# VHH binders against TBC1 domain family member whacked (wkd): the designs that were tried, part 7

Target 1, 363 residues: TBC1 domain family member whacked (wkd), of Drosophila melanogaster (Fruit fly) (q9vgl8)
Amino acid sequence: MATAPRSLDTISLCSTVSSCPDRNGFYGGFQRTDKPKEPLSKAQIIAREKKWLYMIDNWSIYMSKNYKKIRDRCRKGIPKSVRPKAWFYLSGAYLLKKKNPNVYNELLEKPGNPTTIEEIKKDKHRQFPFHEMFLDEQKVGQIELFNVLKAYSIYNPKVGFCQAQAPIAAFLLMHLPAEDAFWVFVSVCDVYLQDYFIPGLEVIQNDAGILEGLLKKTCPPVYRHLQKHKVEPLLYMTDWFLCAMTRTLPWETLLRVWDCFLAEGIRVIFKVALVIIGASLSRHKVRKTCTGLCETLAVLRSPEEHIVEEEFIINNMMRLNLRVEDFQIEHTRQKARRAKQKAQQEAESSGSGNGHRRNMPTL

## First folded at step 18 (VHH; from m4 with S100K)

Design k2
Fold by ESMFold2, fold request of step 22:
Structure k2 (fold): chain B 363 residues (1-363), chain A 120 residues (1-120)
Amino acid sequence: as target 1 above (363 residues)
Amino acid sequence: QVQLQESGGGLVQPGGSLRLSCAASGFTFSEYWMSWVRQAPGEGREWVSSIYGSGGSTFYAKSVKGRFTIARDNVKNTLYLLMDSLKSDDTAVYYCAKDKYWRLGDFDYWGQGTQVTVSS
């Protein structure tokens, strides 16, 4: 039904908790909805399910000879009944599991790094706390979340554990059995978001620069406004990208974005971000109210409801005036800028050895 | 009750250095991004730097990269900003800020600020 634009000022804590879960399992939180789902007809749903099951049964053929059809069906939205299996195939987790049949259980037998284990234990209660799977420490979802995160930390010790990974793992466990969720999680963290979670978080800093350059192309007035008020992209995009939108989008939009993300990769996250930034700040009236850093960030953090609706996001993502070359141009520019900055930092640190004591570590 | 208390500001000549500290209490310090934000007289707030986790993951505003170093001590629950090669444009009140859980740039608690003045 008709609602006011989303803002933190209009949402009360009392309105976020209910005695009954919604159709997605939420008792509260911003991802809960009491709005009816407007479903396709029964015949349409069955027809789409049959098409997806046929593609899954012939997956190698479709991937090699007709990838465009896989992509287009993802963009249309994957039916709820087949979505978990479709994600398992789209991510390549099926192959990972087949090649590594005992690895998940072997990792669970290992003790793990004690510091990392403590971090996971402290963090897991924060993930979807109003969802039926994660409601309290005794729920199976909390146990499985710990296991998946622990197993990953041992599997890829170069990363260990980053808190941003927890919502991704929890999100996958809502859809898949634990071992399957683990392998999709490995694929997302190590392929789709390659090197994002390595301590230092260096890769997201490059991608923030790419996003800024793309915004200059897609929405010049919004880009100029952000530059004027010194609103740097890391301030609003870091959690969007590192958590793969799992903490950012309404539930139905999140599912649709992930249908595309697993098919098309990280460029989907870039495009969703550009749609949100552009639509939130495109109107001059809105930019005039954003007189500084915090006011501008507040708008980006609480976009109007229509901006984050599923069809708005999916349709506008596809309408962006961006080509693959535009991403490559920005990638090259940011790589050159980082190389120049490293050379400057090396020159400055080489010239600063004067014997002064420092109580803080250097970076 | 979350509390943030900055210290270490003062008057410095251009090219000089200062170290700011922020004592934190009332929350699990190590689990949050922590940020420095500054405000020059008559101007809006400007993000300076942010740090996550055990201290290896640091972000810097373009205007301070290479000159400022953010650090944290998760045992003492203290945030630091080492400011080198100070310029007149760095004159501002410097605030310690706590980001909401994985909402970088969404600051839910602020200190009272400490004045840094760069003057010849």
Scores: ipSAE 0.848, ipTM 0.940, lowest interface PAE 0.7, mean pLDDT 88
Fold by OpenDDE, last read:
Structure k2 (fold): chain B 363 residues (1-363), chain A 120 residues (1-120)
Amino acid sequence: as target 1 above (363 residues)
Amino acid sequence: QVQLQESGGGLVQPGGSLRLSCAASGFTFSEYWMSWVRQAPGEGREWVSSIYGSGGSTFYAKSVKGRFTIARDNVKNTLYLLMDSLKSDDTAVYYCAKDKYWRLGDFDYWGQGTQVTVSS
């Protein structure tokens, strides 16, 4: 019985796989970096670390009285040494773990849904294949990834498993012990990205309207271009949002974005998306070369390196001047639009009285 | 080798219905987003609909929402597009497209297309 060759998803093997991992554990791929980090002085790093440790030790007080300081420090970037602990606290995972002693271990002992288990097994090897933790099935990363995803699927049966969750879980496992990663993952899926992973993916479809509305406000020329070529947000935002940028951004940028994301919520993902879209298509010359759907999507999928750089993203996110109220206004506007569309569809369907039973093909 | 073959196109009157099919081979069909994209005469390509690998999640362009239904049979490796309440503006070549893994809108393979003509 010839084992059908596993369709190697053509991982663009063109990335020169190094014999040695980079400082972040990558042997290859677009997230590998050999660029020296512009060094904060050792003294500055130590000072930042001390500040974070002090905040964490006094977390309840800081969250209640000094949230602005937490936010501002996240925007400056969390030191590598304290980032795991900071994420654990920022996400509220520390409270979840405290309230649910031994729950993770109990979930590990449960068999889970057989179908979901098979889906997880099929997908786990695709997550960060060039990272030292995930190189093969025997690596601790893949084992723990399976465990975290299985545990979550049992913990939240309404969601079960969505493939887009896998890169998020893997990303967290690079920074946190498995149990801590699990609770941060629970917080991300159930609070930060609430209902994003429910079958049907309705929330992201709604948020596509919000993104489009915000783009119209922040980058009118780009909005008009996308409208002209009928490039709808779902075609470029789906993996950005569902994977929380884990598959989109360079590593250092991703870390910085996540520092902000855990502090400020899903609005950060919107802002990052707006910066990428706006910057990628900002130049009239670029828009002229994008003569249609595919060309436009290609530009959005392969942003120029400077657009996705850490400082570029953070600085331009701050310059968007989008307030919480702007998101609320757009959300309300989109909700009203959807209600009107639904009412129109119901009116059209009620007027066509002949009940042709849609023989939906039995899937 | 990845292959996509569309069928089911034809001439239909306004208000009529058509069912398109796309036979897929050369990859694990159930693991990928699949999409329909159309191109009207003299116009650019327009995204129509996409469906997730498990079949549980479907996306539709604003222009076809409420009229078209995308479906898939993962056992038969077949993608479907049910088109109801067809309009003259729906006249186009309809292409089946494979998306890259978890990259909706990043189309890596295309079918040859099937002609749909809506005319009185």
Scores: ipSAE 0.925, ipTM 0.975, lowest interface PAE 0.5, mean pLDDT 91
Fold by ESMFold2, last read:
Structure k2 (fold): chain B 363 residues (1-363), chain A 120 residues (1-120)
Amino acid sequence: as target 1 above (363 residues)
Amino acid sequence: QVQLQESGGGLVQPGGSLRLSCAASGFTFSEYWMSWVRQAPGEGREWVSSIYGSGGSTFYAKSVKGRFTIARDNVKNTLYLLMDSLKSDDTAVYYCAKDKYWRLGDFDYWGQGTQVTVSS
């Protein structure tokens, strides 16, 4: 589209907004890039495309007998032309769609919960506002975003709608037709990020503890610095994890991370987070300037460009000395810690004496 | 114009209780995460608690979990912090802070703060 975004329209903001979109559809914002993509040769791209198409044609066999090949090819980066189809298969959405003919359209015809529908309407204009698909409420992108989020809220009423889901749905709509995007979205929300979006957001709190424990292993000086200054992980990791990095990474890095994420699961998000935290705060010079909460959060929120480049992120997440067992150990530790904490809270809530005093507890 | 105004601070004995309030105006209060952040004398700011929605999603710093309760009233546009089992370590100026839309930890507006002193 040839129009500038409505939002942020001023002389001072025009320095970051272009009259033409970049190759990815962005008129502005941090995900816009004017740098040329310097990829493989045309012959190399075609060769990788052929390998991917063959693998997709034999998907169940590769998943059951040669998953390592799928994973390794995801880590190399999925060619742009086949990436949407690859994501559709990696997520298992192709099976979900096949087993549920007409379900998406049936969900769209239902009225939905009025409160949830109003929350979606208020939120949809906030997603990728500088991208050509989402410039205003009459663009197809915002209409389809509403439809996908509405359908999901009816499909899984235990969750309903969480605002952090909107950037994930919008991101998928940039790559896939609406119904295909819906089924990938269902898989991401219900399998990859299982229970993340249930009201209360209790699961992300568990994963914040896991991340903190893993940081202690991967980068002890940074861990000790954050502990000393009482910078708690929920303040810097919640957006990263709930939105699956969709609002955190430059576009090309985001695509590469998602290639890995759909193959390997939530551990990829943990690893990317550990790379960002470690690299951003590894230098003692930087830690000296991060003696306060807000200063530290600002560094983590706006990492240096070289830290979030494609090859830096992909190579360093693969070099972290973390195995599946490390995640399992930390998950067990956090489960035990919470069980002890919950028992203490229940004991304190059960007062002794007349009337069993009731105060205003959190639910 | 966003405005946040805290109240309810004071002097309390260890083990005592206190309720802080923050009156908010100039934005659609119910759409935002709201946070309490405190600063003890001679120290940096320390996050205390955050809340979203009608009270369904609450996060607490380790140092206050189980003792403090964050709450909000979206009709009155007011944020609360219910403080129990107060310790001398809780002595600080307590700030009400507004997060940017669904950017927890990215605080764009602050109140003037209210002093809480826990001393025998």
Scores: ipSAE 0.853, ipTM 0.942, lowest interface PAE 0.7, mean pLDDT 88

## First folded at step 19 (VHH; from m5 with G53P)

Design g3
Fold by ESMFold2, fold request of step 22:
Formats: C-alpha cells, structure tokens, sequence
Structure g3 (fold): chain B 363 residues (1-363), chain A 120 residues (1-120)
C-alpha cells in the first residue's frame, strides 16, 4: 500500500511536474504534451493569418454573405496568432463589449454575494493547476479568474456561480485580456450554453436525452450496449457539456473543437461526444469486457489516445451523417417529454396537499 | 482518508418509504457531486441519483424519478435519499459514492452499503 499526502493525493497519483512548461504553458497534467507540433511552412502560416485578418476586417460582410467560408476556415483550425481575436468576433463578444462600455469595470467594484464569493475562491485553485498562469494565488491568472467569475455572478444573478463555469473562464483567460474574456464568457454561458447553468441544471438533462437519441442513430450497437447496462448519459456527458470539453480533451484537440464550437454552436459538442462514445465502444471485444456500469464508464472516461487526437476528432465529427433536422427533432421530443414529466410531478405533489414538496424535510 | 457510511436501510412493505443517510468525512464534502448507486442480488450496479455540490441540482435515474428524492446537508456532511412508493424492484444494497471533482459518474470512493428490502 503506497502512502500519499492527503493534500496532494490527485497530484501525486496522476501527474508529473516538469521543470519547464510545454509549448502551451503546462508543467504537468494530461493536457501537457511533449510531442512536437508538425510545422506548416512559414508561407502557409502567413497566408492563413492574412485570410483571417481580412475576414475580421470585413466581419459583417462575411457573416451575412459568406458564412460558409468562416465555418470552413474554422474547421481547418485558426492560426494561433489570430485565434484570440477570431474567438472574440465569432462569439459576438465584440458587440457585447461595444454595447456595454464600463459594465465589466462597474461589476468589479460591486461586493458580490458573500456565499458565491467563497464558492469561487474554493474553485479557482482547481483550474489548470499545472498551467503557468494558474500555479498559485499570486499569479495574475487566478486574480483575473476570480474577477471574471465574480463579475459574471453579479451580471447574471439567476445563475450566480456554477462550478463548471470556472474551467471555461480560466480557459478563456489563457487567450484573452480579462474584459474581452469576460464578454466571450458571457456569450458562451448565456448564448452557446443557454440556460445550462441555471440552478436545477434542467437543460443538460434534456440534452442528455438528445445525445442518447442521436447515438441510437449514429452507432446502434453502442447504444444497445449502454441501454443494456443502464449507463445513462448524464453519468458521462455532464462534465463534457457543462465545461464545454475544457476538462476532457487534449489541449490541441480542445483548441480545434473550440474553433468549430464558436462558429457552429452546441451541435459541435454533441458531435464530439458521439465520436468519443462511438469510437470507444465500437469494437465488440471492448464491449465484451464492459460487463457493467463501472467498467463501461471507465472506458468512456479514459478513451484511447488515438480517439481524442486532433485530426481524428475533427475529421470524424465532420463525417457523422447528422443534419440540423436530426438535432431539432430530438430537441423537440425531449423538451416535450421533460415538460410533461414535470407537469405530472407537480400535479402529484399538489394533489397530496399543501405541505409536501419534492425537497427533503428540514433537518 | 475518505470515509462514507450508509444507514437507514431495512425491511419495508411495497408502497412504503425509507430514508437513507450517508455520513461523509475525510474530504471537503461541499465541493463534490455525491451519488447513490444500488445493486440488486445477482445484478450489476445501477446508478440511482446524484446531487450537485451545493445541493441545488439533482439528477435521477429513469427507474426512480418521481419516487426518490436526493438531498445533502453540507454543514453536517451528510447525504440523504428519501425513497417513496417503494417496489420490489427497489430491493438492493444502496451505496453512497463520491464523484471525483466535477466529473459525475467517476466514483472514486464508496461506502459499505445498506440493505433495502421491499417485501410483503
């Protein structure tokens, strides 16, 4: 039996900390890579950068008249030098910031809800702990993370703070100055992941049903295996979706997925999930070893490295034969089912008299 | 040293109710999702319910939704499962499980379980 300090139990078991950061700023953790990036020629990089800068200079024209070119260039991957600016435009944050001058700074001056502030303080230390920006509380990254999350909790008090938001905000701060990151964060939380973070987390429950229905279409043998072992989708997809894959994918794959996500919306997260689920369980010999709930979840949680590689994920999500109509049909069906289920539960509670609520009694 | 200890199981008639408790120690309880998982005789483990760290959001398996209620008390570090309208199919050992940091379904610690038997 090996001994490990309680305060370092996950770090001592899972991570080696290097003396130097990798090319992305990581000293350790699963998102660190020592593999060299295959270089494009300098001419190819410059050409792609020029095309992106020209599109940004003419953004409203491209969005209205040639969106497919924006989408296709996102699918190729946004050059790292222009990616932060591209994300700022793709998300619509540039308009949010323009419409709301000084709002971020005004929110920073407000005290915030003390309970929410303590929740944020507890969670900010857990975000990318091996990344150079977030190594300790004195790093500007953790200070800015606190500020963005606090400002958002005041900006949208119906949400306040959800633990899943911390990795999204931290991820954006690795790419953007704090105020710009705040407005991209607002767009992601309130538009791309609309209503995901409202207490109750009801929207993710509907999307779990949508994912299950889409899996039945894209990979029926895997769907049947999950049904057989009662592996419900909330058990593997909740953090994938609520954190927008920021805790799930290797770094370079994550960047490419976000290039697509900000262009095409939540359907990208669905497609990435379907690729991971399908590829992880597609081989019958793998399913044969997954004789129960925990064994199946372990496979989905630790996909083989090749499945989450950049080109595998991007190419296979593009090759899924899903249309927008497939998503819309499942969305409508699951929302109606959830609404019926809630109305029935409310009617049953009301029919039992004035005193019985779904909540536990006070202790 | 994470420790989870279930209690409150027993024998109950169909249609009856039980309240399970799970005392937690050795970790910061309020920072983690907590789950109930059950295992009927001769069957595999089946997820029952999970609850968000603050207690404000709850998930239920299809088989128990509308009949079971999960709750937590972050001051007393205790997880609860209120089980109503019990059926014979609910007979199982019920386990309290800790999820890893914001990764629902990644059960990194388990209790010893408490037996629930629904029989006439």
Amino acid sequence: as target 1 above (363 residues)
Amino acid sequence: QVQLQESGGGLVQPGGSLRLSCAASGFTFSEYWMSWVRQAPGEGREWVSSIYPSGGSTFYAKSVKGRFTIARDNVKNTLYLLMDSLKSDDTAVYYCAKDSYFRLGDFDSWGQGTQVTVSS
Scores: ipSAE 0.840, ipTM 0.939, lowest interface PAE 0.7, mean pLDDT 88
Fold by OpenDDE, look of step 20:
Structure g3 (fold): chain B 363 residues (1-363), chain A 120 residues (1-120)
Amino acid sequence: as target 1 above (363 residues)
Amino acid sequence: QVQLQESGGGLVQPGGSLRLSCAASGFTFSEYWMSWVRQAPGEGREWVSSIYPSGGSTFYAKSVKGRFTIARDNVKNTLYLLMDSLKSDDTAVYYCAKDSYFRLGDFDSWGQGTQVTVSS
């Protein structure tokens, strides 16, 4: 009885699996690249490396007095050789590790919640299946991915586990030893993406309103198109935000975005999203072909290659005339909107004085 | 093969309530986002609601928020939509949709739909 091959969800991955991994460890998939990166001169790379090493050695001083230099260097891209260490410091993970000696190992010895453990086991094999670290269950990547996710679920029981966390953890494990990856992951989940993974996913629902407001400001024609076709942000931003673009961007672009993300926070994810949305739907001809929900979502989910290219994303992200105040304004607007909606719901529920207890079906 | 079968549609008066069901088969139901999408006569498809695989998180379109409740039974492989305070504008064919793995809004499979008519 031939066990029917489990239908690998055909992510329309250009299915050419190479016998050799690329420079980043990918045998296939959309994040594989055979394009030579226009090389910075060896001298330039060395000079950047030296600058980063010096900053890291003097990290407290640079963070307090020279944050602008750190930010600007992140925007230029962190050299591959120093990126793991830089991320460890940028995220504050080095302080977390220092304050919590042996905590990671203690968490590994704990059994965790059985339901959460099963969820992690079901999901771990889906993360970067074409990367050398994650090819099969026996690979160190999948083992450490399980460990990091389990450890976190125990460390923060309010969150437990969300599927969106798995690609983030896997991405970090490609760059960092397991314990260091764990502490960067803790920082990302608890600080950078604070409360994003709480059951109910309320934060991303709120941020959907912020993204929509910012889009109205930055790309009014695209905003009107999305409104016309009732394409709400949750339908395209959920995996972008919850996975911190790890499943969305080409590898080199993702690395640069994360350099900025760790330096500047979640605002980088908003800006990247706005660039993708704006550029994908900027052309009137494209909007005319998007006659509805599905067509519009298809365009947003499959941006043209040049739109997600490293330099395109970074340059256009930097050109977005969005200040911190713009985010605060939209946040305040969304808060007021939610308060009004809640008050309306409470008024409607109080006016229907007849006590039909909505028996929530006890499922 | 993925199969989605909607039921529970019908005629209802404005202000009334209706419960839709979608029976799912041919895939691991508990691993995927599930969604409801509707299409009114002469209109395009409109997203209605989505639910996280474990059922702990739910999203609603602005047009139905506060009136509709999405739920799922992963043991029965069934998706539900409770529709309260129905309006004439809610008249549509309602489709059950399966999302791609962790890609809300990437609908890879659809049911045949069930007709909901809200009329006095």
Scores: ipSAE 0.925, ipTM 0.974, lowest interface PAE 0.5, mean pLDDT 91
Fold by ESMFold2, look of step 20:
Order: sequence, then C-alpha cells, then structure tokens
Structure g3 (fold): chain B 363 residues (1-363), chain A 120 residues (1-120)
Amino acid sequence: as target 1 above (363 residues)
Amino acid sequence: QVQLQESGGGLVQPGGSLRLSCAASGFTFSEYWMSWVRQAPGEGREWVSSIYPSGGSTFYAKSVKGRFTIARDNVKNTLYLLMDSLKSDDTAVYYCAKDSYFRLGDFDSWGQGTQVTVSS
C-alpha cells in the first residue's frame, strides 16, 4: 500500500469517535439515515435502467407523444445510476446548455456584484454542513457551490441571490457536474419556481393563500385548527416551497419528490405540503396537544418519521382528490382577494391624502 | 449568547401610531429572518410580521397588512415595527423573535417583550 489520504477522520471517525458517513454521504443531520434501502432485485434495476436510457435517447418523441409514460416512470422512482441524466433532461437543461455554449464559463470570469458575492460567501457554508461534499472550504463542493450561485446572480440580476437558492444549488451539485447543475438550477429557478426569488417574494405569498384554500378542501378539521390558532401558512410553507423541500424531507423521500417535481411541476410541492400538514394534524389527539401557535408549528416542523417516509408521501400525494382545475379555482380566488385588498388599501390611502407620509399625521 | 431587547411600547389612542425597536446581539443579525409576534392577555401568541435577512422582502399577517411596516437596520442590528391606524385589538405584548437559519416559524430565540396598549 503506497500512499493513502492523510485524513485520520475517515478511519478514526467511523470506528471510534463519531458516525461514519451514510450511503448518501451524510455524517449527521436529519437527512442521515441508518435505515437499509429496500432493494429491487438486480434484474429489476437493470430493466428499469434500460427503459430510462431508451426514453432519454428518444426524449423529444416521448415528451411530445407519450408524456404519461415519463410521468408514470418518474412516479415509480428513477434508478440511482440514471437519475442525474434523467433530471438533466426532465428539467430541459440539456437544451439550455446546447443553446448557451461557453456562457457558464464566461459568467465565472465576471466579477459579480460585490454585495451579492459577500452574501453568497456568508451563506454557502450553511448548506448541508455534515455532508462530505461540503464539510470545509477546501472541498470542491464548496468551490462549485460558490461558482454556481455567483454565475446565476450575474445571469439573472433581477433576482441576484436569494438565501433559499443555496440549498437547491448545493443539492444539484450532489448529483451533477457543475455546469450541468448550473443549467438545471437556472431551469428550476426561472421556470419551475418562476418569479419566486424576485426581491419582495410576492409570488410565494400568493401561493400561501392557494395552499390554505386547498387545505380547506382536503382536510377541513386541520384547516379549522390552524385558523383557530392563527397559524398562517407563510410560517410553515415558505422554506418548504422556496427551497423546493431540499431542507424539509428525508433524503430518499426528497429524491422521489424531485423525480416527480421535475416531471410535473409546482403542483407536486403543493401536494407534498398538503400530505404533511394533513397527516401531522389529522388526529384529534394530536390537535389537542397543539394549544397555540408555537406548539402547532413545532408539530409541522418536525413531522413523525412515518409521515415523511418515501412511500407514504408518494402514495398519499397521488391519492389526494385534487385536479388541475382545483388549483386554477384557488389561483383565481386568491387573485380576486388580492385585487380587492389592494383596492381597499388604495381607498384608505386616498382618504389619507396621497398615501405618502408628510411630517404631519395622515389620517 | 443571543439577546433580543424590545422597546418603544406604550399607551396610545385608537388611530394612533407607535414605533417598536428590537436591539439584537450574539448572532450574525443580517443572516436571519426576524419576526414580530404578539400576545394579548388571556390569548395565544399571534404572528404579526416577518422580514427577510437583507430586508428586501416583508411578510404580514392578514390582521395587520396595510397598517404595520416591518423594517431592519443590518448596520445597527436593529429590528423595527411601525404601527399605524392602531385599534384596540392591537393591545398586546409584542415580542421580537429570531428564526433558526432560513426556517421561518422556527422561532429559536425571543425577547422579553414590550407592552402596547390601545385604549380610548
């Protein structure tokens, strides 16, 4: 044996002092799991891999003529070996990369906004701090995370940098080479989560209202409990949606949800949220222990493990009685409420002058 | 050691205005969402408003939207709540709260509160 890494952490950490990394690279945190994966047989895995590779080789045809097949296979879960390539195609990033040769490297050479660069530097160390890719500043993952976030801030200066984007970028770098991860990240931020990250965060506020209306339809007792204790949806759903569940779900569930999310869009995030909210507060016995705001939020922030298990989330998400029309109805209703509220605020501003503040009271 | 100190409460007439402040120390203030939460006597805690780490995005509870303005000064490490058009329903102790890293609603630190009383 000639030379080995000079890190003592791998041998001593695993056996004597602390946890070894799990099969996904986590040394700690809630996304670490010691639970064995229930495997498909080797033959089943190979068969699914071949089906995915064939779909990818014929992607335009499947997307235009047989999208249902793509969706159904995503719902079954994408084989680990194929998942990065499948995500690259599902997101449309392969087209973005082809249309924009050299753009990522050109963006890396630009200095960027100094204020934004400082924000990125302060924030990148917080992403998956117990994952092997991001343990310290010397890891390539930390360097690539900075590069992807900087490049995006220059690519879309209307957004710049939002703190919620860092976990998404880090998550993608765990699966894809940096430039591919960048283009998937661009697609997620600009298409799947369109306008979510524009300063003001106004789109997520409308989506909070949609989620509240959908909860009223799918689980009225839970909706009434949240109303009684004045637990508004922005308090528990903001990071769920803005981070695309990357900081919310156990690892294997997160991967399965993203398989669906990249195929079906934001409605998947809504459905996962409804399953978590409903299942966490469905039992009257649990609601009785939630006597106020903080107690109720604590339950939603730390759902029982069985609720966020892979098969529970996927099966219950698909069994929700929600169609695209239900989302459209709620979208329309929330737009009408916002328009009415804005008109009332304009009327109150007119009754108080121009709505600007003078050095005298506006009444 | 995280410390949050509210000030600026008092007695006001209905329709009046008040400005609350919260001095923060013991953490990197500019990296966290900050919130105001209130509690009336005999009532549960009620979320009022939250502000994104940079100050560029603000959220308001339905009961205060259009009347209250949340702001922060990341140089002075101070959180503010400007309350206009005050009603008797706004009578409460107002708490400054810090979230854990980008997890709104996971209030991991609280101030001792400042009393706001709106009465005729």
Scores: ipSAE 0.795, ipTM 0.925, lowest interface PAE 0.9, mean pLDDT 87

